# Designs tried in a protein design chat: VH-VL binders against o60147. Part 18

Target 1, 175 residues: o60147
Amino acid sequence: MLEKNKYLYIFRHIQTNQVLLSQGNVLKKTALFQLPYPLQKPVAPNGMRPAKLRKDHWVPLLKVEFPNESMFQSVFMQLLNYRKYRSVQPLTSDLLKLPIPVRRRKIMRQEVPNTIADLADILNKEKFPENSVRLQLSDKSDSEYADWPPSVQIDSEEIKLSRGFREKTTVDEAR

## First folded at step 11 (VH-VL)

Design jb26
Fold by OpenDDE, fold request of step 12:
Structure jb26 (fold): chain C 175 residues (1-175), chain A 120 residues (1-120), chain B 106 residues (1-106)
Amino acid sequence: as target 1 above (175 residues)
Amino acid sequence: QVQLVQSGSELKKPGASVKVSCKASGYTFKSYGMNWVRQAPGQGLEWMGWINTYTGEPTYAQGFTGRFVFSLDTSVSTAYLQISSLKAEDTAVYYCARGTYYLSYGFDYWGQGTLVTVSS
Amino acid sequence: DIQLTQSPSFLSASVGDRVTITCRASQDISSYLAWYQQKPGKAPKLLIYDASTLESGVPSRFSGSGSGTEFTLTISSLQPEDFATYYCQQDYEYPTFGGGTKVEIK
């Protein structure tokens, strides 16, 4: 029996540090819908959705291989939930004192570490089998943003960066 | 086993409202998005939108804003489609289908469909 | 929106025949394409996703190929239960379906 794709790619915007989740190594246009629409009210504090998908503005942040499709699906939905939750949290008094553009930039700077922390938290709660989840980071130091459960095996090799996509590897082709 | 069971056929007059239910079982409801697909008699399939079953956030396709509302009752693993101000052209079979919008596994499980007939 | 054009719209074939259905996308959708089978009065059934991955439980006589803008569904040997309407569907952007291909008995 063929296994379903169980790879999660997370991309970051090279300028804004916004984060997109992707199953495939090529970003879909629909991925942008993970971000708040510019006309959404109230104004989203954590960045707005670009009008168009510029693949050249996005680079892979990390890749995760899950034990199976069901686990991947679950984690994916939870990541979306965590992001949504953050977006609706009340702003701190310090942030409220800042002009909106400055405020938004400060919040977006935390998207990458927050997303990594979210992933770790979700995986900690899921209690997957030991070494059943394989994590590959574009920057190994990013793994320090969170404590990882025993289920996570961090790859010693960094993910190769490609804007808007990650080239298929032999591992990817074997999925 | 995964199952999506929809409510029964509806006969409505123009201007009325209808609410179709889709009860999911056999899997973790919040782990998979739910889509709604319309099929007019003798016509093809038309994606109406989806709802994030975890956050409850709906996304509507163009042409399905305003009168169409997606909702959830997660306590009973059920998704709902409400259509208000029904028109004759709303006559169709409406399907719920499992699938997360941002993922590409296709719509792997479908409800049996609910026929909504709008007639004077 | 991305338009999917299926060809042919109608196809007459006999049991045992090799059947090929094509789906053309108005723009590059990578491999984000699925194929469905629908029989009268029934819900669609997923056959192929990601252009070429066979859904679990689907007979191996079904196969999908293609990427970018051109895609193909192939039934290597048509069986009696395969007479139905087939749809391609993309999810690179807002999901859209092709117009369908009805496979009829010759």
Scores: ipSAE 0.880, ipTM 0.945, lowest interface PAE 0.5, mean pLDDT 92
Fold by OpenDDE, look of step 11:
Structure jb26 (fold): chain C 175 residues (1-175), chain A 120 residues (1-120), chain B 106 residues (1-106)
Amino acid sequence: as target 1 above (175 residues)
Amino acid sequence: QVQLVQSGSELKKPGASVKVSCKASGYTFKSYGMNWVRQAPGQGLEWMGWINTYTGEPTYAQGFTGRFVFSLDTSVSTAYLQISSLKAEDTAVYYCARGTYYLSYGFDYWGQGTLVTVSS
Amino acid sequence: DIQLTQSPSFLSASVGDRVTITCRASQDISSYLAWYQQKPGKAPKLLIYDASTLESGVPSRFSGSGSGTEFTLTISSLQPEDFATYYCQQDYEYPTFGGGTKVEIK
């Protein structure tokens, strides 16, 4: 029997740069639950959870292939933890000194690099076998947001952008 | 081998509390979420919610807020369901099931179930 | 919440029969559907996930198909041990189960 799907897709919001984790190449509504509820009823951005999933607002940021389900599960749960941790941390004094629009922009700009850095950090700690994890980015330059361990092989090909989903390829189905 | 072992059957009076345990083994506890599913006698399955075993954050389905509490003891890889102010309608078999609704693997492993009977 | 409607609720069949159970979702859930088998006094057992992927250890006579709002579980040749209640479950949103289909001996 074949192992379960071991692909992790990370999506970003085209406007807010919020990040969602997805095991599938089609976003689930439950993916939105990764985002914190707003304290007050405002409209996203600023890391808040939208009421509805607009798939057309999300594009793939990167795709990760793990050697097996166990490794995937571990990394996935840790990524969720990192996200939660950041969401509940108080804002720094420096951020609080900034006007709200500037603050929001700064926070939004950091979501993508933070997520990438988190992934790298987790993988560094896990000490997976060399070249056992395959990373494909929509933008190769995003790989520069982190120092990657030897376990990570960065694909020279960029992933194609899609509206909240990626069609399965023959290669993906074979895995 | 992955196993989820739940505590034994409970007989309670209305207004009492019950705490059901679900001990996990054979895998990394924090790598998989734990769900709770209720099944009233002769009825179907009802998802109650889940708890993130890594963060400890519980999420409750509608209708299962207030009297229902999910908790963990990660040191012994155990998840707990506590029901307070028990009612007759709480009579059911309660299952723990491994899985995370962020993923699409289904609930692949289940506890054997715990019958909670609420009767005067 | 997403409602799942299973049909039929009850099905009488004989050993060797081809059995088909349908699950209809109230909205598009893509392929985020699982099938479970439950025998009396036992916990549900995962059969199919992601609409059509067979869980490890499950006999090949079980198969799932469908996407969007219409899904089917098929048992190609019913075996004595297959008499049970079957449930569909979606996790596109907060998980919900179908009402179940009891497969009985004819």
Scores: ipSAE 0.810, ipTM 0.906, lowest interface PAE 0.6, mean pLDDT 91

Design oc1
Fold by OpenDDE, fold request of step 12:
Structure oc1 (fold): chain C 175 residues (1-175), chain A 121 residues (1-121), chain B 109 residues (1-109)
Amino acid sequence: as target 1 above (175 residues)
Amino acid sequence: EVQLVESGGGVVQPGRSLRLSCAASGFTFSSYGMHWVRQAPGKGLEWVAVISYDGSNKYYADSVKGRFTISRDNSKNTLYLQMDSLRAEDTAVYYCAKDEGYSSGWYFDYWGQGTLVTVSS
Amino acid sequence: SSELTQDPAVSVALGQTVRITCQGDSLRSSDASWYQQKPGQAPVLVIYGSNNRPSGIPDRFSGSSSGNTASLTITGAQAEDEADYYCNSRDSSGNHLVVFGGGTKLTVL
């Protein structure tokens, strides 16, 4: 069984590629409020900004195992801080030239690579012991979005998903 | 011009019920979440409740949970707050506020002028 | 749930600069917004997204953030700036999704 308190999960929305951070593999309802407009009407069709958390619409993007909860908490908070920083930065001239709906879609598409890059940057700065952090990705190619420090050991196996986009467990395999 | 106008306030005895309304205009009401915020006399602001744009999601402060119900009628551009089992500590000016925000920041860009609710025996 | 703390009262001389600070864990992950409230009036948004001014708000108002703190700065305080100021942020750690500071009474001398 996975120890919830030392595991960072990053979830990706199956339609919008928006990301949510989670302690453990179960998304809390309040995680939805990491999104820009969780209470507002979606700006794009198909509920791109849902008012309610639909767990079946979120798939694990990556899983990070830390040596302890303290390290987890540090990285988790920094990730949120990085997101905060980006949210208050001025938009580039290129983005400003685009219609608002197009602009928003483009920004959303960058959330996955940006989050991965943020994680790598944070871990580079933290200088954790070599191979002390274990990273597993749903798509191994996503690791190419960043340069990882020696503290990170990338798992050769990708995250296995079961029906409903849940992480596949031993119990699921026995069924 | 955005306008929010609260109504329904008054004097009630403890244990009674009261329903507040907030009439919205000047923006697409059905596209935005709405909040209730209250302020006891001489005190600070206290968040009460929020409802999503379509009413599918509601959250409450612990102090009012189980007693207050937030709702909305988008066809009438109106926000409601049903207050049951009122207590003396519920005495306050109640504001409706329009929801706005970014990825990591929430704020209220427009407020009503408030309606006073007094709970007294 | 998390709370935001701010000094209950501060004073500033006319034309001088004053900084009102808000502190709380929610500010580590959420942007602060600031509201001005004058006696008998509803709150008015003066700063959002840490350092953005709504239309109609004078440029003497500015915002900043660092760690678990956010600050509202008035550079060149005017008499009309005398009011209560409240900080606000989201709070996803508890049942209170929104949290306000206790408010700061600003007196302009």
Scores: ipSAE 0.027, ipTM 0.628, lowest interface PAE 5.9, mean pLDDT 86
Fold by ESMFold2, fold request of step 12:
Order: sequence, then C-alpha cells, then structure tokens
Structure oc1 (fold): chain C 175 residues (1-175), chain A 121 residues (1-121), chain B 109 residues (1-109)
Amino acid sequence: as target 1 above (175 residues)
Amino acid sequence: EVQLVESGGGVVQPGRSLRLSCAASGFTFSSYGMHWVRQAPGKGLEWVAVISYDGSNKYYADSVKGRFTISRDNSKNTLYLQMDSLRAEDTAVYYCAKDEGYSSGWYFDYWGQGTLVTVSS
Amino acid sequence: SSELTQDPAVSVALGQTVRITCQGDSLRSSDASWYQQKPGQAPVLVIYGSNNRPSGIPDRFSGSSSGNTASLTITGAQAEDEADYYCNSRDSSGNHLVVFGGGTKLTVL
C-alpha cells in the first residue's frame, strides 16, 4: 500500500523488545541503522554494521496518523534524536550495579515504554491542534506509559496483524 | 576532584593522522558519555563527537564523519580521538568534555585544558 | 533550522545588567546551556537546563528561555565577567547532537 508519509509506524522486536521507526507498514533494511553499534568486529574506519533484518521478528507496536507530511517528518526526526540523546546519557546507579549482559538486556527491554514516552513528550511540546493526531496501538494498555496531550486521539481499534506468527488469531478472525 | 587531561596534539601535514587521548580521573568514567569539542584559533566552539558510557553508541559532526573515530578504554579511564585524513580546517584546540546528563539539554560540567592540533602544508 | 544565532558582541557598564541572547528553532524543544570562556582558558559551564546555576557560579548569572530564544542575564556585571559566552542545545534538525552558538564577546565598560 502506498503511504503519503503522514503515517508513523513503530515496530517492536518479538524477543528483545527493541524498537524501530518506519514511514511505512513494511520495514526497510535501512531501519537497522537505528540500532546501537555493537562492539564486535568493526569495519574500518568507523566500524558500524547493522544486524540482518528478519521481518518475521518485528511486529507492529503502534501507528500514528498526522494531518500532513511536515508534521510526520518533524516527529520522526525528533524520535530518532531522542533515542540518540538517551543512548549517551550517564548510567543510573541501579544499572551500574548489574553485570554488562544483564544491564544491556534491561536497557533493551525499556525501549518500548521509552519510545512511547518520547512520542508523548514530543507531541506535548509541539502544540499541535487538538484531536489532529490519531494514535492506534497493537495493545491499548501501552498508552499507559505516557500522558497524552489534547492533540492526540487514541483509536478505539487495536492494530490488526497482517503478517506474522499469529496464525491462530488469523483463524479466529475468519471465524 | 574531576580532572580531564588531553594529549597527543602537534603539527602534521594534510592527509596524515593523529590520535588524541583524554585521561580522566575523579569520577566513575565508565558511567558517563564523553564528548570532543574543538575550537579553531580565533573561532567559536564546534562539537566533534560523542561516545556512550560503554562505547556502543558513537555520533559525529558531519565535518569529521568518516575521517575521525571516537573510542574509549574504560579499564584505563581514557577517551580517544583517532583523526585520519587531516585537513587544514581541522586545525584547532581539541577539548574533551564530561556530560553530567540532563533530560532536555546538555550539561558539560567539566572540560580539559585542550590540546592543539595544527594541520599545515 | 538547527543553527544557534548569537550577537557577536555586547557591552555593559560596570554594575549594570546585560542580557545575552541565543536564537534557534532547536530551542523550542531543547534547554540551553551557557559556557563562559576567558582568553587562553577552557570553557566553564555557567547555566544548564536554561535556568539552573551550577555550584560556584555567582548569583548574578541567571538564565531563561521562551519560544526559540534562550537568554543569559548578568545583573551587576563585574570586570571579571568580560569573556566570550557560548550557548548550546540539542540539534532537532540534523545529524549533530550538540549545536553551539557562534559566541558573544561581552565587554565590561
């Protein structure tokens, strides 16, 4: 389906809960550049290498409809930058106590609530017109990670999975 | 007492390389993101690069992307800047800076005294 | 866009109040920090979070922010306040995470 760049799609990794941002309902390979650089085997000179994109490992988290492309682009860029700002913040004391593998897993598991909070913070600061931004979630309880501004209307319908490992749910929908 | 000491500056020809070091003390180095900021003689401050506390995230100004590499060794409390393919426009005093962290802005609470890099043919 | 604009120079009479401004679109969503730099010295943080003063910075330094503008105010300016002042912020529009203003030379008359 052709998108006119006024929709923001956010995906979650089924195992790690890492998050990817997309302008379309299908992830592109370049989305992997949003993930942190691992320390292993850099390619000179900068050594940055994305993980392989396994589309069956990424499921919809939420979708946002903006009134126009300009608003979408502004929010999309800010979300990418918020993740970068967070990635360079100092460790908190509770994270510092943890062994590195445990710490990294905890940080990754925070990306869903953090991204939802980032989105709400951006929308609260932008002063968009009331009810101009439509938010749709795969799980409506995820809206509880943030306080939403008057500009946001949360859709009563959850996102329906179009592909993935939910074959039993697909059969239920055909029933 | 927090202390940051840069070293490795000098005079080099264009196209050559230098590696800068920043020795850190007086704080838990491995808990903080670290930045390089430069200042050309008689000019203003220019951000160069940042590295996350564990080195897993690195970001660069467009002017140095692909030529400079920021890195750190937390076992030695040392920050590095590898500068390749140096140009005359890279001539500057290079500072390392500690980011204390702030939710909606920057908080560079401690800076080194800087090390001068001169790139001239 | 993401550039931060400062007046190149500003003057204040000894004991008077001066305001140094910093303008840019990124300041709508980013707090500013302010750095003082005296000749031959490293920068020193004087304001963070737009209006917070680190310990050891005199009470005469204060900061504010409104819209796309951040301000550093020095009340009762002293000779030792003569320096270059830089603002910085996050970069909402580009690849740079940190953006500095061009600097303002403060002259105390």
Scores: ipSAE 0.640, ipTM 0.852, lowest interface PAE 1.3, mean pLDDT 85
Fold by OpenDDE, fold request of step 12:
Structure oc1 (fold): chain C 175 residues (1-175), chain A 121 residues (1-121), chain B 109 residues (1-109)
Amino acid sequence: as target 1 above (175 residues)
Amino acid sequence: EVQLVESGGGVVQPGRSLRLSCAASGFTFSSYGMHWVRQAPGKGLEWVAVISYDGSNKYYADSVKGRFTISRDNSKNTLYLQMDSLRAEDTAVYYCAKDEGYSSGWYFDYWGQGTLVTVSS
Amino acid sequence: SSELTQDPAVSVALGQTVRITCQGDSLRSSDASWYQQKPGQAPVLVIYGSNNRPSGIPDRFSGSSSGNTASLTITGAQAEDEADYYCNSRDSSGNHLVVFGGGTKLTVL
C-alpha cells in the first residue's frame, strides 16, 4: 500500500479533455476540486465542474513512478500550482472572439499537452537521478509534447486499460 | 496608458468590514486576471488574492481565506476586495496589480498607487 | 506555502555592481520577477521571466536563475537605484499561487 503512494496517475476526461491528478490509480471524489471552474449545470461537457465524479468518464493518460513518496508529493503539488496559474492567465485575442463556452472548451483541449509539458518542465528543474522516474503513457505519441530529462525513463509499454478506462490489474484480469 | 487606481481605504475597528475598489483603464480589463497585494507599514509585499479575467476563478492567501472576497465588474472596469472580519494584522497599503505571465513565469506589470487600510481599536 | 528568502539589506558603491539573490523552492519550477519600490511609491516591475526587462527599465538591470535561486544584478549602480527590491514567483506548494521575498533594501554609497 505504501508503494502505491509513489505513483502519479494523470487522468483525462473522455469528452472535455480535462485533466485530474491522482495519487494511485483510483480517483477520489475530492479530485474534482482540482478543476478551477465553478460548479454549474450542465456538467463537464460544457466546460463546467461536475457535481459528481463519474470515474467512467476518466481514462488514464499517463503513469509516473517516483523513487519515493516525497518526490511524488513535490511534483504533484507543483502540477497543481501550474494548473491554478493557467486558470487566471490573460486571454489571447483569438480566444476573446469566441463565446465563453466555446472558449472554455478550447482551453480545456489544451490541458493534456499543457499538463504533460508541465510535468516535463517540473522534472527538468527537479534534476532527479538518471532513470529514476518511470513514465508510462497511454499513448506514446504524447511523449512528444515535451522534452524529458535524463531522470525520466519512458516505458516501452503503454498503459493497459480495463473497463471504466482504469489501468488493468490482476484483479481485473480475473473478472 | 495603463492606470490602476485603488480606493476605499480608511480606518476601521477590528471585526468590521471594508470594501476596496480598483478602477482600471488603458487596457482591456476583461482580458486579464487581477491581483490584490498588500504591504503592512514598514514590511514587505504580501500576495492577497487573484481573480480570473471573467471572475470564474478566485484564489486567496491562507491569511485572508474565508474573510476576504475578491470580485470584479468588467462592465465598469473595476476590481473589488470585500474585507470582512478585519484584524489588526490586516493593516496595510493594498495594491491592485495587473496579471501577466506565461507558463513558466508570473508577474505584475502594472500596479496602482495603493490605498491604506488601518484596522485599529 | 513556500517562502522566498533574500538578504534584508545590501550596499553598493556608485558605479559598482551589486547582486541581490532570492532563494526558495518555488524558484525551482517558476521564473522569478523583481520589483523595485522607492519610499512612498508603488512597486515597479524591473525584471520578469528571469531576465527580461520591461520597457523603460535601464539595461543595467539583469536577472539570472540557478536551481532554487534567482538573482537581480545591477551593473553600474546609480543613485536612483537606491530602493527596496522584492523577488516574486509562483508558489510550488499548491496552496498559494504567489509568493514574495522579504525584500532587500539597497543602499547606494
Scores: ipSAE 0.063, ipTM 0.692, lowest interface PAE 3.2, mean pLDDT 87
Fold by ESMFold2, fold request of step 12:
Order: structure tokens, then sequence, then C-alpha cells
Structure oc1 (fold): chain C 175 residues (1-175), chain A 121 residues (1-121), chain B 109 residues (1-109)
């Protein structure tokens, strides 16, 4: 595997509620490959084209600290795969009957709670030591989207940084 | 009755292209994710690709990335696999499969009969 | 590629019970499904969600899972059960969404 740190950073889009996962506290443009490609545009045979990253539209959702790289890599990969599994599930007849813009908006609004639930499900299934994983949220009420295992200690303080997890925005990122 | 019928298989030389089709009937095609699974002669099953119900998400096995394109036309109830730059290793029976959906695993409840692709010089 | 390991062959006497196993780390977080393939035919789903039998599958087929292992059990094996059996699961550690085991050829003696 590639060399990885032991922190997981998760960002939320301020308007659409889409979610991006990051190994670093600053989003890289390649993170956009996590998003589905648009139906209305041509795509390469291999899939998604990069979309423009507007870093001032992405704010912290949560940060997770793992005790080692192996645990981080396992959870990070599983979280990416949970999103893919969800994306290929059949739709219920109620959702399918909605006009496409309404359906997309309804599905996107669930990405924040779905991602938090995915994280908790993964951590509940892993056999991590008690209190070995520290979770810090931008809004502590978001922890209520899931039931957390004994391995998780939710930080008493919310994330305080106003623009992502970094202390300032670089010129290249502030477009 | 749910039915999946593959077509478009044949014999081609390496480096050439083929397009497979899977005609679906007996269910609301536009509400389900669809898969291609292949089986080389005398070998086991190998997953190839999946496409979401509306085509907005597509995923591929590493062995076919960059060469194969999965697509669908929900107005025709048809799934496609465009296979470019074919190799001898792509020789297989290609099945389409319907995913009924399950929260923690796969549920491929219906399969087509398969179409044979032979890549030989 | 396959992350799921199956024994390549298993035999059972007519009317006896046999267990076919499937092992892999992905099974710790994924339920297994099982597919029967008779010679010259497409696969047929026999078990999903590790232990659920779809409509039309004989009740002699059952499934279970524990840890990183899933099992398909056939009680009272019949001649028509002679087939290849494939497990599948989600791919928790790679970027394939679907992983199949290598298959087990069941011979009914």
Amino acid sequence: as target 1 above (175 residues)
Amino acid sequence: EVQLVESGGGVVQPGRSLRLSCAASGFTFSSYGMHWVRQAPGKGLEWVAVISYDGSNKYYADSVKGRFTISRDNSKNTLYLQMDSLRAEDTAVYYCAKDEGYSSGWYFDYWGQGTLVTVSS
Amino acid sequence: SSELTQDPAVSVALGQTVRITCQGDSLRSSDASWYQQKPGQAPVLVIYGSNNRPSGIPDRFSGSSSGNTASLTITGAQAEDEADYYCNSRDSSGNHLVVFGGGTKLTVL
C-alpha cells in the first residue's frame, strides 16, 4: 500500500451536502474523483472526469484519529467502498417516481448522515480497542446519526477552524 | 417473467472491438443496477463491471479499466458493454446480471444465458 | 481477482450432507451469496445474505457465516445438485465491488 497518515478528514459541501474524504487537512483536486460523473456530459471509458474544486465551498464535517496507519487504511478504503455500494443499489419506487432534479437533491441531502452511519457501521464491525479512535465533529449533534462502538471516543470540543482543517487558505485553493 | 438476453458475442482478433447487448424484460429496468460477469472456458466467474440504475455511477474490474465501457439505455431496456483493445485473456462467456439489492451483500437474482466472446489470432 | 478462497472440489454420497466453505477477510463485513452453476448453464442464486434462501430453491440448501468464513450446506444431496458453486461478497480491501470465490466442484457419488 501507499504511505498514509493516521488521520481521516471529512468535508461537506456547503450547498449540496456532498461529502469528500481526505487523508490530509487540505482537499486535493483529485478528491473530486470520489463524486459521481454527471449524466449529461461525455465520459471517458474509464469513468469520471475531474470537476473544478472550489475549496471555499467545502467545510469540515469531522476528523477521525486512528492509532496506526493500518487501521486508518482499512477504514478509509471501506468508507469509499460503502459509498460505491450505495450508489449501485436499486431505487425504491417512491424515489424513482420523483422528477430527476428533486430525486438527486433528496439523495444528496442524505450524504452527510449516510457517511456518518457508514463510519459507525465500519467501526462497530472492526475489533478496535476501547477508546482507541478519537472522533471530532464540527457539529456534535451529527453524532446522533449513528450508534458508536466502545472503540470511539467523541471529543468534547467541536472543530473550530472556519475554512477547512487548515489555518489559512492558499491562493491556488481560493478560486 | 424476468428475462435477460445477451447478444453480440463472436470471434475477433486481438486489438479489435466488440459491443455486447443485454435486453431486459419483466421488471422495471430503470430502477436497478446491472452487472457484467464473465467466465473464461473451464474457469470461474469474474466480475467485470457495474452500472447504477441511471448510469451516473460506473465501476470496473482492474483487468478491463480503460478498455471496456459499460452503458445503458433505459428507454430501450438494454445494457451494453463496449469492449475495445481486446486481448486473448478476454475470451469468455459474458453474462449480464440483475442486482435485486441487499444492504450488506450482493443479490444477483437473475442472469442471462451468456454470449461467447473469443479473442484469437 | 478473487479474495475469496474455496476448496476446488468436494464430493458427497447421494442423500448425505455436505458443506462448501468460502473464506476471506471481506466476509467479516460482507454477507455472502452463493451461486450454483450446472454444466452449460448460467449461474443460479441459491443463498443470499449469508443464510437466506430465495423462492424456488429447495430447502436442502442452507447457508451460514462466522468470522471470515461463509458456508453453504446441502442436506440430503441429490444427483441434480452436482454443479459448481461460487460464493461472492463485497470487496472490503480492494477496488472491485464484487468478488467471487474460485468455485467448488461438487460431485455426487
Scores: ipSAE 0.641, ipTM 0.854, lowest interface PAE 1.3, mean pLDDT 85

Design oc1
Fold by OpenDDE, fold request of step 12:
Structure oc1 (fold): chain C 175 residues (1-175), chain A 121 residues (1-121), chain B 109 residues (1-109)
Amino acid sequence: as target 1 above (175 residues)
Amino acid sequence: EVQLVESGGGVVQPGRSLRLSCAASGFTFSSYGMHWVRQAPGKGLEWVAVISYDGSNKYYADSVKGRFTISRDNSKNTLYLQMDSLRAEDTAVYYCAKDEGYSSGWYFDYWGQGTLVTVSS
Amino acid sequence: SSELTQDPAVSVALGQTVRITCQGDSLRSSDASWYQQKPGQAPVLVIYGSNNRPSGIPDRFSGSSSGNTASLTITGAQAEDEADYYCNSRDSSGNHLVVFGGGTKLTVL
């Protein structure tokens, strides 16, 4: 259990590409609080917070192993803060010209690269020891979204996790 | 244990300036946003300002925009509120509060005991 | 700017249940949090994320939300629950990123 506390998992929604942060490899129901309320209780595809967590709708984007829980907590909270403050920033004139549904979709498409960039920025600022942070991506190409500091060692292997779960099972492989 | 201790309050005349401080301990200060919230005597709570964990983002209530400046020194675990052009309506107990929550909402899990600012001629 | 409205005062008999309601447009898009404030003291968080209790808060406190409303419920009110209660939420208007309700004074009879 202690070992799990030093792992950051970032999940993306398979349909909306929304992003959730997780301590450990199992998504908690409270993770949904990271997403804004739906204005009129629409379904998840509109980019708002669903009423229930469907773990099978979330796939791991990346895994970060920190040397200890304290470092994890620092980065985790900073990531949340980036998201919080980004959400209240004024929209650009170009975005304002778009219909609301189109605008939302466009913004949502940027959640994954923005999150990766945020993580890199945070890690660059933290100046952790060289090769002290291990990063594993579901898609290696996603690492290109940002410049990583020397503290980050990128794993050559991709994440092999089941959707929203710790391990792939034979049942999951059959799906 | 999380502790927030405000200081710098006092009595000032209108138009003058005052700087408040909030000393934080018991948590990783540099990982969290911080807020100022004030409460006029016998009145309710009023949000004043927020600063992000790294100071890169600052937001203010309309009532204090252009007059108040929120800042922080993470090396000292200290939050500041520079109050310029003070008005009588700025009279209040000023609380510093630790930021918490997600994009869906900002809330305050820890508060200081507050420092009183009185603006009077 | 958005506002949150609360009844200025409510009463509850000892051991009974009381609900304090907050209403405002900001609640349509953000979670509510609730704070308890006793005379001469700083506010204390009692509910966050609409219905989550911080450590140390009794289980008689609970929260709910619906539409543009949020509610704090005290099931089995105790004498020590007499206090002012404030709701709060994020505001998207840009004038106040965080907004508080006007507060509700709870009297335990």
Scores: ipSAE 0.020, ipTM 0.671, lowest interface PAE 4.8, mean pLDDT 87
Fold by ESMFold2, look of step 11:
Structure oc1 (fold): chain C 175 residues (1-175), chain A 121 residues (1-121), chain B 109 residues (1-109)
Amino acid sequence: as target 1 above (175 residues)
Amino acid sequence: EVQLVESGGGVVQPGRSLRLSCAASGFTFSSYGMHWVRQAPGKGLEWVAVISYDGSNKYYADSVKGRFTISRDNSKNTLYLQMDSLRAEDTAVYYCAKDEGYSSGWYFDYWGQGTLVTVSS
Amino acid sequence: SSELTQDPAVSVALGQTVRITCQGDSLRSSDASWYQQKPGQAPVLVIYGSNNRPSGIPDRFSGSSSGNTASLTITGAQAEDEADYYCNSRDSSGNHLVVFGGGTKLTVL
């Protein structure tokens, strides 16, 4: 109730380029439930959820600062729903023709551009006030996956590539 | 021609179980997401559940979560709905629906004729 | 209950034009589709992607959307168009994924 600003943290897997959304700057184990799970592996050939959360395998992709809880919750829920919609869509004929390992890699590679495009689509449709939302990227070229509305200010400072969203020097010195 | 044929409906007591089946033909079943949609007598349509083309992702309406299980057997071109702990409010015609896929909305291009489930003491 | 609102009933004179409306916040981020249901029958898709007509649906059926509102228009209504009409969309704010409107009963006079 006392919070003035809220943050959305988005992580990328260093090997697969899969994406996880987080309310905090450190991933919880339950974040893995955002990924497809392998029920009865012989029946579900494209299950791609890691068995355990390896926090050293997930690096910052981007961070979004919202002015209040209501804006944050709206965008967070919509992003989760966009991912669910994709997870149940049929695959194109071209994807289905690919060998399973190639298909999996291609699907996972789309998660970064898809998530960034979804975020921009939501922000364009929400009609938030100009410059009310601050976006910070680990790689500014990733902003090219979408066209951003006037409500978004892209921070000139990139996120340092370190463990999580924490400052490497500050956190490591405290440990 | 695309056909979806539901079966397994009937009259059951509260707390019992039923398994619905939907036999699919006329399309590559394993390429499409599949849905269950129900309609209580005299009421509107209510979405129940979806399963992805390969069965790896499943989602449910809150009213059935934890009691119903959607599944598919792509080798038999069959969609299932296992309904446990049935309640009177689950009484409805249950439709199987094919999702053609659409990037910004839903596109249920084919529906079965439905199977009636009546839950009555 | 549904987050998509439709008028419960609408009437049209034979041969006249009618518009059935569907409103909800989810329609700002989702296209609508429209389903016709005659008594005792399964729903039939008549419009998808807000304004696309499937093969086999008469060209008197058309759709549009603007803001949080989707519309189904029937020009030159025929007796066989008498049915219930449902819109649907994604559920942008909830966990249901698919949301249907409450339905509109169209009567052709």
Scores: ipSAE 0.581, ipTM 0.815, lowest interface PAE 1.6, mean pLDDT 86

